# Ledger of designs, part 146: VHH binders against o26223

Target 1, 191 residues: o26223
Amino acid sequence: MKLLWTSQHIKVTVHIDGKVSKMDVLEAIKTRRSIRKYQDREVPEELIDKILDAAMCGPSAVDERPWHFIVVRNREMLEKIPEVHPYGAMVKDAPVAIIVCCDSSLEKIPGFWVQDCSIASQNILLAAHSLGLGAVWTGVYPLEDRVEGIRRLFSIPEHVIPFSVIPLGYPAENPGTRDLFDPDRIHLEKW

## First folded at step 9 (VHH)

Design t31 (framework vhh_7nfr_2)
Fold by ESMFold2-Fast, scan of step 9:
Structure t31 (fold): chain B 191 residues (1-191), chain A 120 residues (1-120)
Amino acid sequence: as target 1 above (191 residues)
Amino acid sequence: QVQLQESGGGLVQPGGSLRLSCAASGFTFSSYAMSWVRQAPGEGREWVSSISGSGGSTYYADSVKGRFTIARDNVKNTLYLLMDSLKSDDTAVYYCAKFESYIDYYFDYWGQGTQVTVSS
């Protein structure tokens, strides 16, 4: 027995000038895709500020909010990331990347900073998508070699743990949406 | 090598008070949140309290709120648990724990524990 069926409805408000002005939260969640190809086009600082504001609005265990962010625009630094992160090749081609970090001195309850930084990372991806940008999460934690590589590259203090690297830019690819709803993962009242 | 050494446990009557200490070494103490976890006879481990690395934020299990106070001295690398209005249900071995945020707490560093017995 299945409780919920969802039909996908995409609703977007377009400006008179043809620009997309609004996206429903459910549409943003359902249509967000990992983007690994970017236009050779600068991302305005104002959009980065909006994305980071959204990142910090995520729920966190006991409101510890342990996240810190490094914004990387320097081409030489972006080109060095693939040397310490094997699956981060696309980062060198992005106009900007955000490194999500945990300041362990802000941790209030053990272990929950991973969930907190995952939530912040997802908010970055959703906010970027809602603003017409593309982004992809590339994993750093819990892989020791990647953690130490990123730490050394960006002079990250010993008590701060790099969690993810998220390159972003204006998308140069348009993958179709995915239908991921699986009612077999929904149980009524009991397992 | 991370080392945690608890002390200050003992026998106390209901309504009494105890101060537990945990001497920490082998890591940058002020950079890590610290916790107290207890284990009563025949029971599983129960989280009691946590304090942020700076000491600016403290958290308590509902069973101990208003009775216990967690504190730290980052100069002396020492964690404290001040226990007031002790109840028989507080009888347990108390462990000082350093949690490595990147793994489950089963893999965190634990001290040897200090026994607290609340009995008349």
Scores: ipSAE 0.000, ipTM 0.105, lowest interface PAE 17.4, mean pLDDT 82

Design t32 (framework vhh_7nfr_2)
Fold by ESMFold2-Fast, scan of step 9:
Structure t32 (fold): chain B 191 residues (1-191), chain A 121 residues (1-121)
Amino acid sequence: as target 1 above (191 residues)
Amino acid sequence: QVQLQESGGGLVQPGGSLRLSCAASGFTFSDYYMSWVRQAPGEGREWVSSISSSGSTIYYADSVKGRFTIARDNVKNTLYLLMDSLKSDDTAVYYCARYETYLGSSYFDYWGQGTQVTVSS
């Protein structure tokens, strides 16, 4: 009697140098970069819905899934974020931001909500990238000043903890490629 | 060069008042959040208060709410901390600090030399 949303297998194509390329999951992980400059172009609600669906599909400790999301499109509210979050300066120039929150009343195992909300935040970044958008994770928790500032600004209840603010939009910058593989961090059979 | 210089510390009796000042130079003061952070002997650093670039948004640690007031003067490039009803637990070196936002990291990038506040009878 109740309808439940399920994540479908989504295939993404990207236009590169006049060619259409299909982005697999490893390619998305390797090519995702933090984007802080956005085009003056709206992000369709359908893309936000797809991103949030992906965010909710992350693994969660004992399946507690404590995340809630605030979608901010209002220009006056976006312009106030830098006042309470110094690293959020780029948010005022983004067409939309997602605030990832933890509802502590949904927590089943103490402390794992941080990992749950980190997973949700990373899924937002990967999903945005796969859809041709750019995004950046700006940290809120565990900095008490930012947590309280964001809570006050968005009327977030005391039992809910703001974890991250993620501005997103169509990219107006193209950061170069990176090679981050470090074999010295891999230990075989023992430390 | 960015410089932050605190003044106004000293010895005061419990229940007394002090006014700390921080003179800022070498950057556009009105573009940055500013904070006061203290460190008592044998303890870690404790954040005390922060004020936004415009002065419109202000935060206080629970330990100082109702007793301390943070203020700024963007014309004089000066940050203030007005401390009332001082307690022995307020004894610490008080640092003026600038909020930094860079490449996903948020931290205090510049610190003053500190000014000693001692609350004793």
Scores: ipSAE 0.000, ipTM 0.121, lowest interface PAE 17.0, mean pLDDT 82

Design t33 (framework vhh_7nfr_2)
Fold by ESMFold2-Fast, scan of step 9:
Structure t33 (fold): chain B 191 residues (1-191), chain A 122 residues (1-122)
Amino acid sequence: as target 1 above (191 residues)
Amino acid sequence: QVQLQESGGGLVQPGGSLRLSCAASGFTFSRYGMSWVRQAPGEGREWVSSISYSGGSTYYADSVKGRFTIARDNVKNTLYLLMDSLKSDDTAVYYCAKPFESYIDSGYFDYWGQGTQVTVSS
C-alpha cells in the first residue's frame, strides 16, 4: 500500500500591527490563490515595505539581483494599465500595484534574469498572502506589446524590462481550496 | 553549442601589462553579460570582472579595481581584459565565464573554456 503524502508543518512567526500570527510555510504555499477582487481599503506603506523586503530575499543567479520595483498607488495610472495590458482589468480596482522590472545593466548571466524576476514575483505573492493580503501575477514579459506598453506608460528606460504587474489589496473574494497533487507526475529512480 | 576560447596569457614581470581575449560562439553574444574568473594555484575560483551586454556597465573585484579594464566588441563577439600594473598575486589561470548560480550544489561560478595562464614573476 502506498502511503498518503502528508505535509510537515514548519511554524513561522509573523508580526502584523503588533499582533503575532503563526503560519506554516507549506500551508502558505498551498493556500495562496490569485486574488482579483479587492476591498476599498488602503494597504499601509509598512506592509508594502515588508513585501518588497521579502521579494529581494529570493535567490538570484550569481547574486545579480537585477530586480527593481515600481509601486503604483495613483488611481489614474492604475486605470491606464488595462489599456496596455488586456488581462490586467482588475488592476484598476486594486489600491496598489507593484511592477517588477529587470535592470539589464545588472545582468551577469545570460537569460537568468527571467528566473530572478519570477522568484521575486512569487515572493511578493507569498508575502502578501502571509500578511492577510491578496495579489495576482499578471504577465508582461515576454509579450513585446505589453513590455513596450508598460514601459511607455511608466517612463521606464530602454535598458529596463518590465516583467510582471502585481495588483494587491485586502481580498474581497475567497476562492476555494484546490487539490493539485498528481502522483502521475512523480517518477521514482527513472522516467 | 556554446564555445569560449581564451588567449593572451603569458609570463610577465611585476608592473607589466597583458591583454586577454575571449572569442565567443554558439550564442548571441551582444545580448548577454560576460565575466572573467581566475584560479590561482591551490586556491578556489575568484571572480575578477563583469560587463553588461551593451558595455555600459562594468564591475570589478576590489583586488583589481583601477588596474584592470573589461571591454567587449559585439561585432567581433570578443571579450577583453586589459591588465595593467600586474602583481605576483595576479598569477592564475584566467577563464572567460558565464557565471552560473547552481541551485544543485555546483558552486558559485562555472567556466566555459580551458583558460589562459598568466604568470607574474621575475
Scores: ipSAE 0.000, ipTM 0.112, lowest interface PAE 16.4, mean pLDDT 81

Design t34 (framework vhh_7nfr_2)
Fold by ESMFold2-Fast, scan of step 9:
Structure t34 (fold): chain B 191 residues (1-191), chain A 120 residues (1-120)
Amino acid sequence: as target 1 above (191 residues)
Amino acid sequence: QVQLQESGGGLVQPGGSLRLSCAASGFTFSNYWMSWVRQAPGEGREWVSSINSGGSSTYYADSVKGRFTIARDNVKNTLYLLMDSLKSDDTAVYYCARGSTPFESYIDYWGQGTQVTVSS
């Protein structure tokens, strides 16, 4: 185990050999938090493959499945993302990021690609969490400066729209879970 | 100022029972998964059990399943480990920990530990 001393507490990293449980879907949804601090550890390609498989299993309008994904591991490229995305500072510290894109030529119903790519993005976040990783959604579309900045940085074609940038890695923070259930937002039978 | 304080350890004979408690303070206890992790002398830390923030889901290491029960009282900010049918191999320092160790393999706060010795 690795031990790190801080002013308020002792931080440790342990390898746990007794794990036999799987996180169920409801727990994954309820305990997923945005993670912006990552361990200095590589994420295996096999985990990225599982995450992207999950992303592509989302529903899409009229089964148009307009999504494409760019997997970025190159440190120089990750360090350039904050230059075009002001709220993406954490991306430079992540071991990998996924850029969710929409191929507009695959759109069958106008405007639904935004919902399709939102669903794919959420599946990435949930799949990462279920596999022991942390991730955060950072918005690109519909902010034109970010869209064009990301497009130029990653040589994305003009008919493809970058939708979100999702850095991920093994978490180095624990923000806890949020109790967000608000019955005042539920209306029975009418508004 | 997060604090986790274990109690309830001691010497017990094989086949006996113990109840460990962990008093939590300095954070909103009901918002966090909690875990028990143990360490036998000269060995690494072994995850024992975890419980979700609301107490509805519990997870156990194969070595303790059916013998140990993890529980929490969010009104009292207390985590419990009820240990039945104790074996000599259960001898270890037991740590209360904040985090969902079996899924994310990380813990940000540890208690000081409580010693459990299973012997004649």
Scores: ipSAE 0.006, ipTM 0.383, lowest interface PAE 9.9, mean pLDDT 85

Design t35 (framework vhh_7nfr_2)
Fold by ESMFold2-Fast, scan of step 9:
Structure t35 (fold): chain B 191 residues (1-191), chain A 119 residues (1-119)
Amino acid sequence: as target 1 above (191 residues)
Amino acid sequence: QVQLQESGGGLVQPGGSLRLSCAASGFTFDDYAMSWVRQAPGEGREWVSSISWSGGSTYYADSVKGRFTIARDNVKNTLYLLMDSLKSDDTAVYYCAKDSGYESYLDVWGQGTQVTVSS
């Protein structure tokens, strides 16, 4: 495998060598992109542990923290996800996926679990990016057919709601950053 | 090729009703969640409503909840928006959009259909 040298390829080479560059929080937020192409390379358990630690550090309504996570590395199971999730085709090519779930028995305020699980999902994406990995959020809730399909596939009990499926891996693509700042969406003192 | 064709707009009095249609072709319609978005003169795009690929789940912006109903016919490859109790603030060009997920929520835009609610 031969890499042609560009400024973009320098990061890939550093990751292959096992070195991870540090990013500040604003850089991580501004440069995170959805990654759907992954290298055929294992993600160490230590990195998954770091990502899940970060996922659980998000704010949660009245500190209910209703999230649970399923880590899927089994190739056979990853290959079945596209059968129940139409936009999840990239999951079969990922070395690992995280399923973010809500345990409704932990919910203290009805309805806020959606926000809690959204925060956990975004933290997974940011943490993965900061560690040199790529990831993408594929939506499950509130689409009933996807919720049911993922529930059956992973034997998720009725009181637990699958929220998102997030495949992760070392990126095999490098999309450019986005210039999204729009001052027309900022209103001072009133609408 | 992917095509979305909106229709059913027009001029209506406040409190009136309209039924918008979006004819889809060039892709497997029942594999995709679909949305309605609108753009009023001089304003940005506003999401109005979404429906899952099967029709089992529907979602509405707070501004239209209780007044609008989104529906789909997967046999006819057609998306609908039933609009009741129309207000002048509903005046906009309405577009149907193919939902590609969270990062790129609305993937394909049609030509739109003009809704004008006279005040």
Scores: ipSAE 0.000, ipTM 0.144, lowest interface PAE 12.7, mean pLDDT 82

Design t36 (framework vhh_7nfr_2)
Fold by ESMFold2-Fast, scan of step 9:
Structure t36 (fold): chain B 191 residues (1-191), chain A 121 residues (1-121)
Amino acid sequence: as target 1 above (191 residues)
Amino acid sequence: QVQLQESGGGLVQPGGSLRLSCAASGFTFSTYEMSWVRQAPGEGREWVSSISSGGSYTYYADSVKGRFTIARDNVKNTLYLLMDSLKSDDTAVYYCATPFEEYTYYGMDVWGQGTQVTVSS
């Protein structure tokens, strides 16, 4: 077994060449896969802006839209995420991550912020895929140790709840297509 | 197509050691983070340890830190768990897991039958 590791030194100039995918909505939903291996290539800020715009377009209970987003590009900060999220090891290899948060002061209906932030997280994954990027949703809420770890790491106020951490980048893997349709889960007219 | 096959469990005295192995096939093993999880009788699944795709980063549950070592051999497509100073509380079925979850809650899909570890005087 070889346990030798070399640290990476990444210096990148920003080149904006992003193109909008021609993928339709059903194709995007059916072909999106969790991506945990990324190219050593920066994601243009314009693509992040498009992804966040899509994230904020989801339905929200009583239109409360409690979501806030932290965009993390700093390598030292990305490398610290696995210390507070044991299944977030891939985050340190990503060029960028988005932390989806709930501002509880914006909550109009107690408890529905979880659904609101789930919708925002899924929209990030779909938008990333449609733009030729790969991403994965790593769970933070409702695990209190991860919530508090992420809160401390990113100086998140007590009234704001970190919900998910989503690393993203240009994919360096292709896990292939899944056929998940299960007719036994569909009940016509009654259970 | 994804297959994980655990081995190396057995009966051991408290303070003893075991080495678990997991043979992986059906996917590009070297590109995935791998984990060990365990399930004791009457308990839920507990995460034990994870190792990054290249092997440079390792993570451990507080209950095993300092006693267990996770390692991988990407040429042989094999994951290892070296267990030292075993305690009765380590008695469980051990599974290797891959993060094929589309939502990484615990990052784990279990495909094998597991390997039984029993620590008993």
Scores: ipSAE 0.050, ipTM 0.513, lowest interface PAE 5.5, mean pLDDT 84

Design t37 (framework vhh_7nfr_2)
Fold by ESMFold2-Fast, scan of step 9:
Structure t37 (fold): chain B 191 residues (1-191), chain A 121 residues (1-121)
Amino acid sequence: as target 1 above (191 residues)
Amino acid sequence: QVQLQESGGGLVQPGGSLRLSCAASGFTFSSYAMSWVRQAPGEGREWVSSISGSGGSTYYADSVKGRFTIARDNVKNTLYLLMDSLKSDDTAVYYCARGLYESYVSYMDVWGQGTQVTVSS
């Protein structure tokens, strides 16, 4: 017999940097949406710093932490990303983008860097959302043409692999949230 | 049945050497990273060393780096730990484990029963 799941929100009052904030992790996860339209408004450097701090707090295989980040604010460079990434058209309209990279010289266990960089990318999306920003993950790895296009565009050395491009900004759209809970995808004890 | 069996522990003098073995059965040994983890009396688990499935990559805790060597034989389905220049602080039960171990994240899903190593004069 299938068990019908119900969700509950966890709400915590936290003191952050001298300020009291109400953090609801489940709500943040459930309400985060891919945002592809941005206001013509710069994102403060302090918010980018907070997002990158959160990105680096993810678990990594054998604590290898192979991630490096390129922060792109230059309009000319942002406008060139769609030329090498066919699904990155929205990047040209974003005030900033973060390129998540793997430094293979920091890799301790072969292949796990993909999971490590995926975790860092998701943390960027959740942190941006929690700070009132919108973002979207545009895939780079494992598509060879996109990897080499981004590498060439940003002078990324051969031992570093660009993994994702995440444009972000203040959202200019509100797609609402989705109800994606599907109990048919939950199996008790066995398949 | 998935199983790991350690052997090779014992009493050794400071500065001595021991070779630990771990016989694996019930799974495709070469497809999994393997680790050695130790536990001293009254203390928590301490990760010692890990090796990738192919044996191409090896990892060591700073406390054992340069003294211990992890190795594997994928034909014999056996994991090894070669321990040189043993110190009293190396006294512990040594466990063979399937997967990788980190202090805050454990990827271990199968454990052996352990083998006692005592470094004492």
Scores: ipSAE 0.000, ipTM 0.107, lowest interface PAE 17.5, mean pLDDT 82

Design t38 (framework vhh_7nfr_2)
Fold by ESMFold2-Fast, scan of step 9:
Structure t38 (fold): chain B 191 residues (1-191), chain A 121 residues (1-121)
Amino acid sequence: as target 1 above (191 residues)
Amino acid sequence: QVQLQESGGGLVQPGGSLRLSCAASGFTFSRYGMSWVRQAPGEGREWVSSISYSGGSTYYADSVKGRFTIARDNVKNTLYLLMDSLKSDDTAVYYCARAPWETYVDAFDIWGQGTQVTVSS
């Protein structure tokens, strides 16, 4: 077995900081990295709206679309997140964070809200990257202490489950490339 | 009561233009993706265009791309379809529908009554 990689391109034009950037979908997926250091620079509301629009475009089981989003810009609230999320220290340094939530009253098929909110979270990361921003997914669900802590901090109702906290900002770090392709994880016709 | 009401259809000559409107009521319009779906005489339903809740993302069927523009006014709770360079093949009843456009399990949950567009000389 020998696998050779051949690139194919679909060109996408995006406007970043008043400049036109070109990034195809494969490039966006392969170059997105978790960003935990941010510039002291505000993210325009227009960019957050575009990111949330993209988040809601993900596929959803039986079209239940249980996701809700809390946009947090208040510095005092961002600074309290690490108190209930031990690996969320970077959130206090971000200009904004998005909390992805599931409204369980919208659930049509049990359990699939986890996949739905995962899709929404990944779309936030990809959309942010395509717009010249950096972001990182910090896990909340299924860790009961984090779910409870985030719920209390943001007055989230009992029927709504906080799923992830995603800080965003203009990146202040440039992580290197990752070589993650492993052909031994690909099985043809059977295991 | 959840309702969608289309208007703006009519008879137009090939190469002409029409603007369809869809008035939404009974739900928070600004929180839903919206679509236009058409049905030609003797044919099945064909998806035409979709727009995200904010208007930031728009999608078009290949048959109408470059000729039609979907738009929305969230203050007026109104969806629009701006149709240019109309062809006889665009003759159909046009329906306003509520649904997200990107789902692996499609479900259009409310439909309007439709508005007839006839492109003929």
Scores: ipSAE 0.000, ipTM 0.113, lowest interface PAE 16.4, mean pLDDT 82

Design t39 (framework vhh_7nfr_2)
Fold by ESMFold2-Fast, scan of step 9:
Structure t39 (fold): chain B 191 residues (1-191), chain A 125 residues (1-125)
Amino acid sequence: as target 1 above (191 residues)
Amino acid sequence: QVQLQESGGGLVQPGGSLRLSCAASGFTFSDYYMSWVRQAPGEGREWVSSISSSGSTIYYADSVKGRFTIARDNVKNTLYLLMDSLKSDDTAVYYCARDRSGYPFESYIDAFDIWGQGTQVTVSS
């Protein structure tokens, strides 16, 4: 109980104080939203490089780091993504997209690549947000039709599994912040 | 005075076998996942195998599956790695490591808080 109260107190402090620069990370996590509308404005290569650097800094099962990334800026290729991903219509309107892939030849523990690629995907979303960009995770794995469609479209070899497609750009929408804290999901000492 | 000490390394020909041992002291060995990690010259550390505290859950790197067997003796506080069908690519310093995380979601270098000094395995003709 006291732990739940302390958490609520910390949240209020972050909203009021703003003096502690280290709290910027919590703000980034809490204010990141899925962005599906983008300005007609180029994203500099330097920002993409920073985002991919952050993507590779996530924890990885037995340090296997199975992730590979495809950076797509070609308009014709971006316009073809909705053909193999029906709910990826916003990708054609983005200036750039990152495809997160798993190279199964780098996998050391079966199945943990999903967690590794999820961590990389979330780091892309957070890094993009921290740099003033908007992004959204569009799911590819484990939907076999989407996996094969994306693989074929981008000439991805059979031992590599496309995991997510993340369009990025300067945001053209500003969805409100959400309050998602649910104390009923926190159990002290035991279930 | 927590310590891990490896032994059993050496020179062996391709196709040969070696049995590595790791003696643990200064902590309750039976409470921890234990792992083997190797490092070849000029390469980074590569996780090889892990075994749960009871010995009931075992994981192997794909490169060693079917060739290596990890085991533990909680009475003797000793971890083992039986290495069969050795290949030149298995040449490395082999380290015994205590896994503080219990889960392989952290990098193996960040997950392991106690390391042995290592034992050299050389596979050559």
Scores: ipSAE 0.000, ipTM 0.241, lowest interface PAE 14.6, mean pLDDT 83

Design t4 (framework vhh_vobarilizumab_d1)
Fold by ESMFold2-Fast, scan of step 9:
Structure t4 (fold): chain B 191 residues (1-191), chain A 121 residues (1-121)
Amino acid sequence: as target 1 above (191 residues)
Amino acid sequence: EVQLVESGGGLVQPGGSLRLSCAASGFTVSSNYMAWYRQAPGKGRELVAGISSGGYTSYADSVKGRFTISRDNAKNTLYLQMNSLRPEDTAVYYCATFESYISGSYYPDYWGQGTLVTVSS
């Protein structure tokens, strides 16, 4: 099976026994893996635009949409992220990273911005995968040292909270699929 | 009307192989999540193998490496190839699918009548 990606339309084609089929949403969700090794290739701006459009389409509490995004392509800045994020070593090897932030002035319901930014982060991962890219979510919030480190590194205002750092690029690794369906975690009508 | 008809069950010795078939009518196998379940005497039904509309497959740990789920779109038929069969695989095997409008249900909407597989010497 070979995956082909296009930039003009968000299309994924899969060749199975010579027949072309598109990757559906459920398959995209099930086959997305964390990717930490990237090719030395630039990611076109139009793909980043598609990913960010998808990120902003997530639901949010009372439609507060508190997310802001920083797109980092500068190599010197990418190389400094591991200094403030101990599990962000792969970011220095990525051609681009997206920092998902919460603008607290946009929050209408206390505390729900965490769920809002989590949804935006997951949409970034799925959109990247659907476009032939690989990405990984590296956690920032709620770890105070990482939050403060990222804020200072990228001149983020006090009312804005950095939530996640997501490096992305064309994948240079092919992790296998995972069988994660566990019926023991599904309870019908009662616990 | 959705109909699923299983065939291929029978008696087989431990270590043997068997292929089950599920002929579908009233819907398209390639467009739906399809699954094989089994029920041993005195036990509930358990998921054995599944195949998504996109062709992604999943297996219960007890059968992984031994069973293979597949489909033939031209024949609108689902298969379960069972190798290295064990006495513990003895059960009634059911072909199953989910009606696309039933969201969040992990129990199938449609079942076949079942086919008995007996593994004994």
Scores: ipSAE 0.000, ipTM 0.087, lowest interface PAE 19.5, mean pLDDT 81

Design t40 (framework vhh_7nfr_2)
Fold by ESMFold2-Fast, scan of step 9:
Structure t40 (fold): chain B 191 residues (1-191), chain A 122 residues (1-122)
Amino acid sequence: as target 1 above (191 residues)
Amino acid sequence: QVQLQESGGGLVQPGGSLRLSCAASGFTFSTYEMSWVRQAPGEGREWVSSISSGGSYTYYADSVKGRFTIARDNVKNTLYLLMDSLKSDDTAVYYCAKGYEDFISPYYFDYWGQGTQVTVSS
């Protein structure tokens, strides 16, 4: 216990240790939810940079790291995404979206880019959540109509595959938390 | 044990209305995206509508947009489809479908109900 004097003439008793808790990794994993409703509030570039740095830190098959990212803030472009992505209606309401792409020229093992881009996408969701933002993964690959639509809309080269569209912003909904632990899926020593 | 049980289907005249319900059990309903999918005689399955886990976003096939409303009650673990201005082309078996969390698709579903028949005719 410590006694402190504030800018007011009222003294305050404060326990300082433990009052500046940021979300730890396990808490972030367990409490992350898909967020589809956003505040009308811009996301700072610094936060996007931190999220993309985290996205690139995922493990990658033979260290190929084939991911590329398109950051979309332009309202007219965000409003066109639902035209090529039926489940992307919330994107037009988000202040920013990240398109996760695979550059197939960087691929060292055929097919593992899907896992690489999935890991990058999940890291974006977790990093966003840890920074007080909400996000949702909207699927593009392997749906050919969505892949081609997003490619044309953002002038993506033929050797690059758009994998996911992740709108993000400050959350305007709170769906609560889940208890997903299922011990029946854990087998000791043998199946 | 995941279970989805549809009800509310029946015979209705063109321009009429029906309300479908789907009672869900065996999973945490509030954490999953839910969908309605239909199958007309001699046709493949056609996605109709989806609703996000918290109910904040709804999606509709162009053929039903403006006529159908999808809703959910996460306390009662029930999914609804309110169908207005029904057309003969809406005749189909309607299935309640459990989706995937964080992986939204009108094409892939984890579990299906038994279906409820909707017939639109005079």
Scores: ipSAE 0.005, ipTM 0.302, lowest interface PAE 9.8, mean pLDDT 86

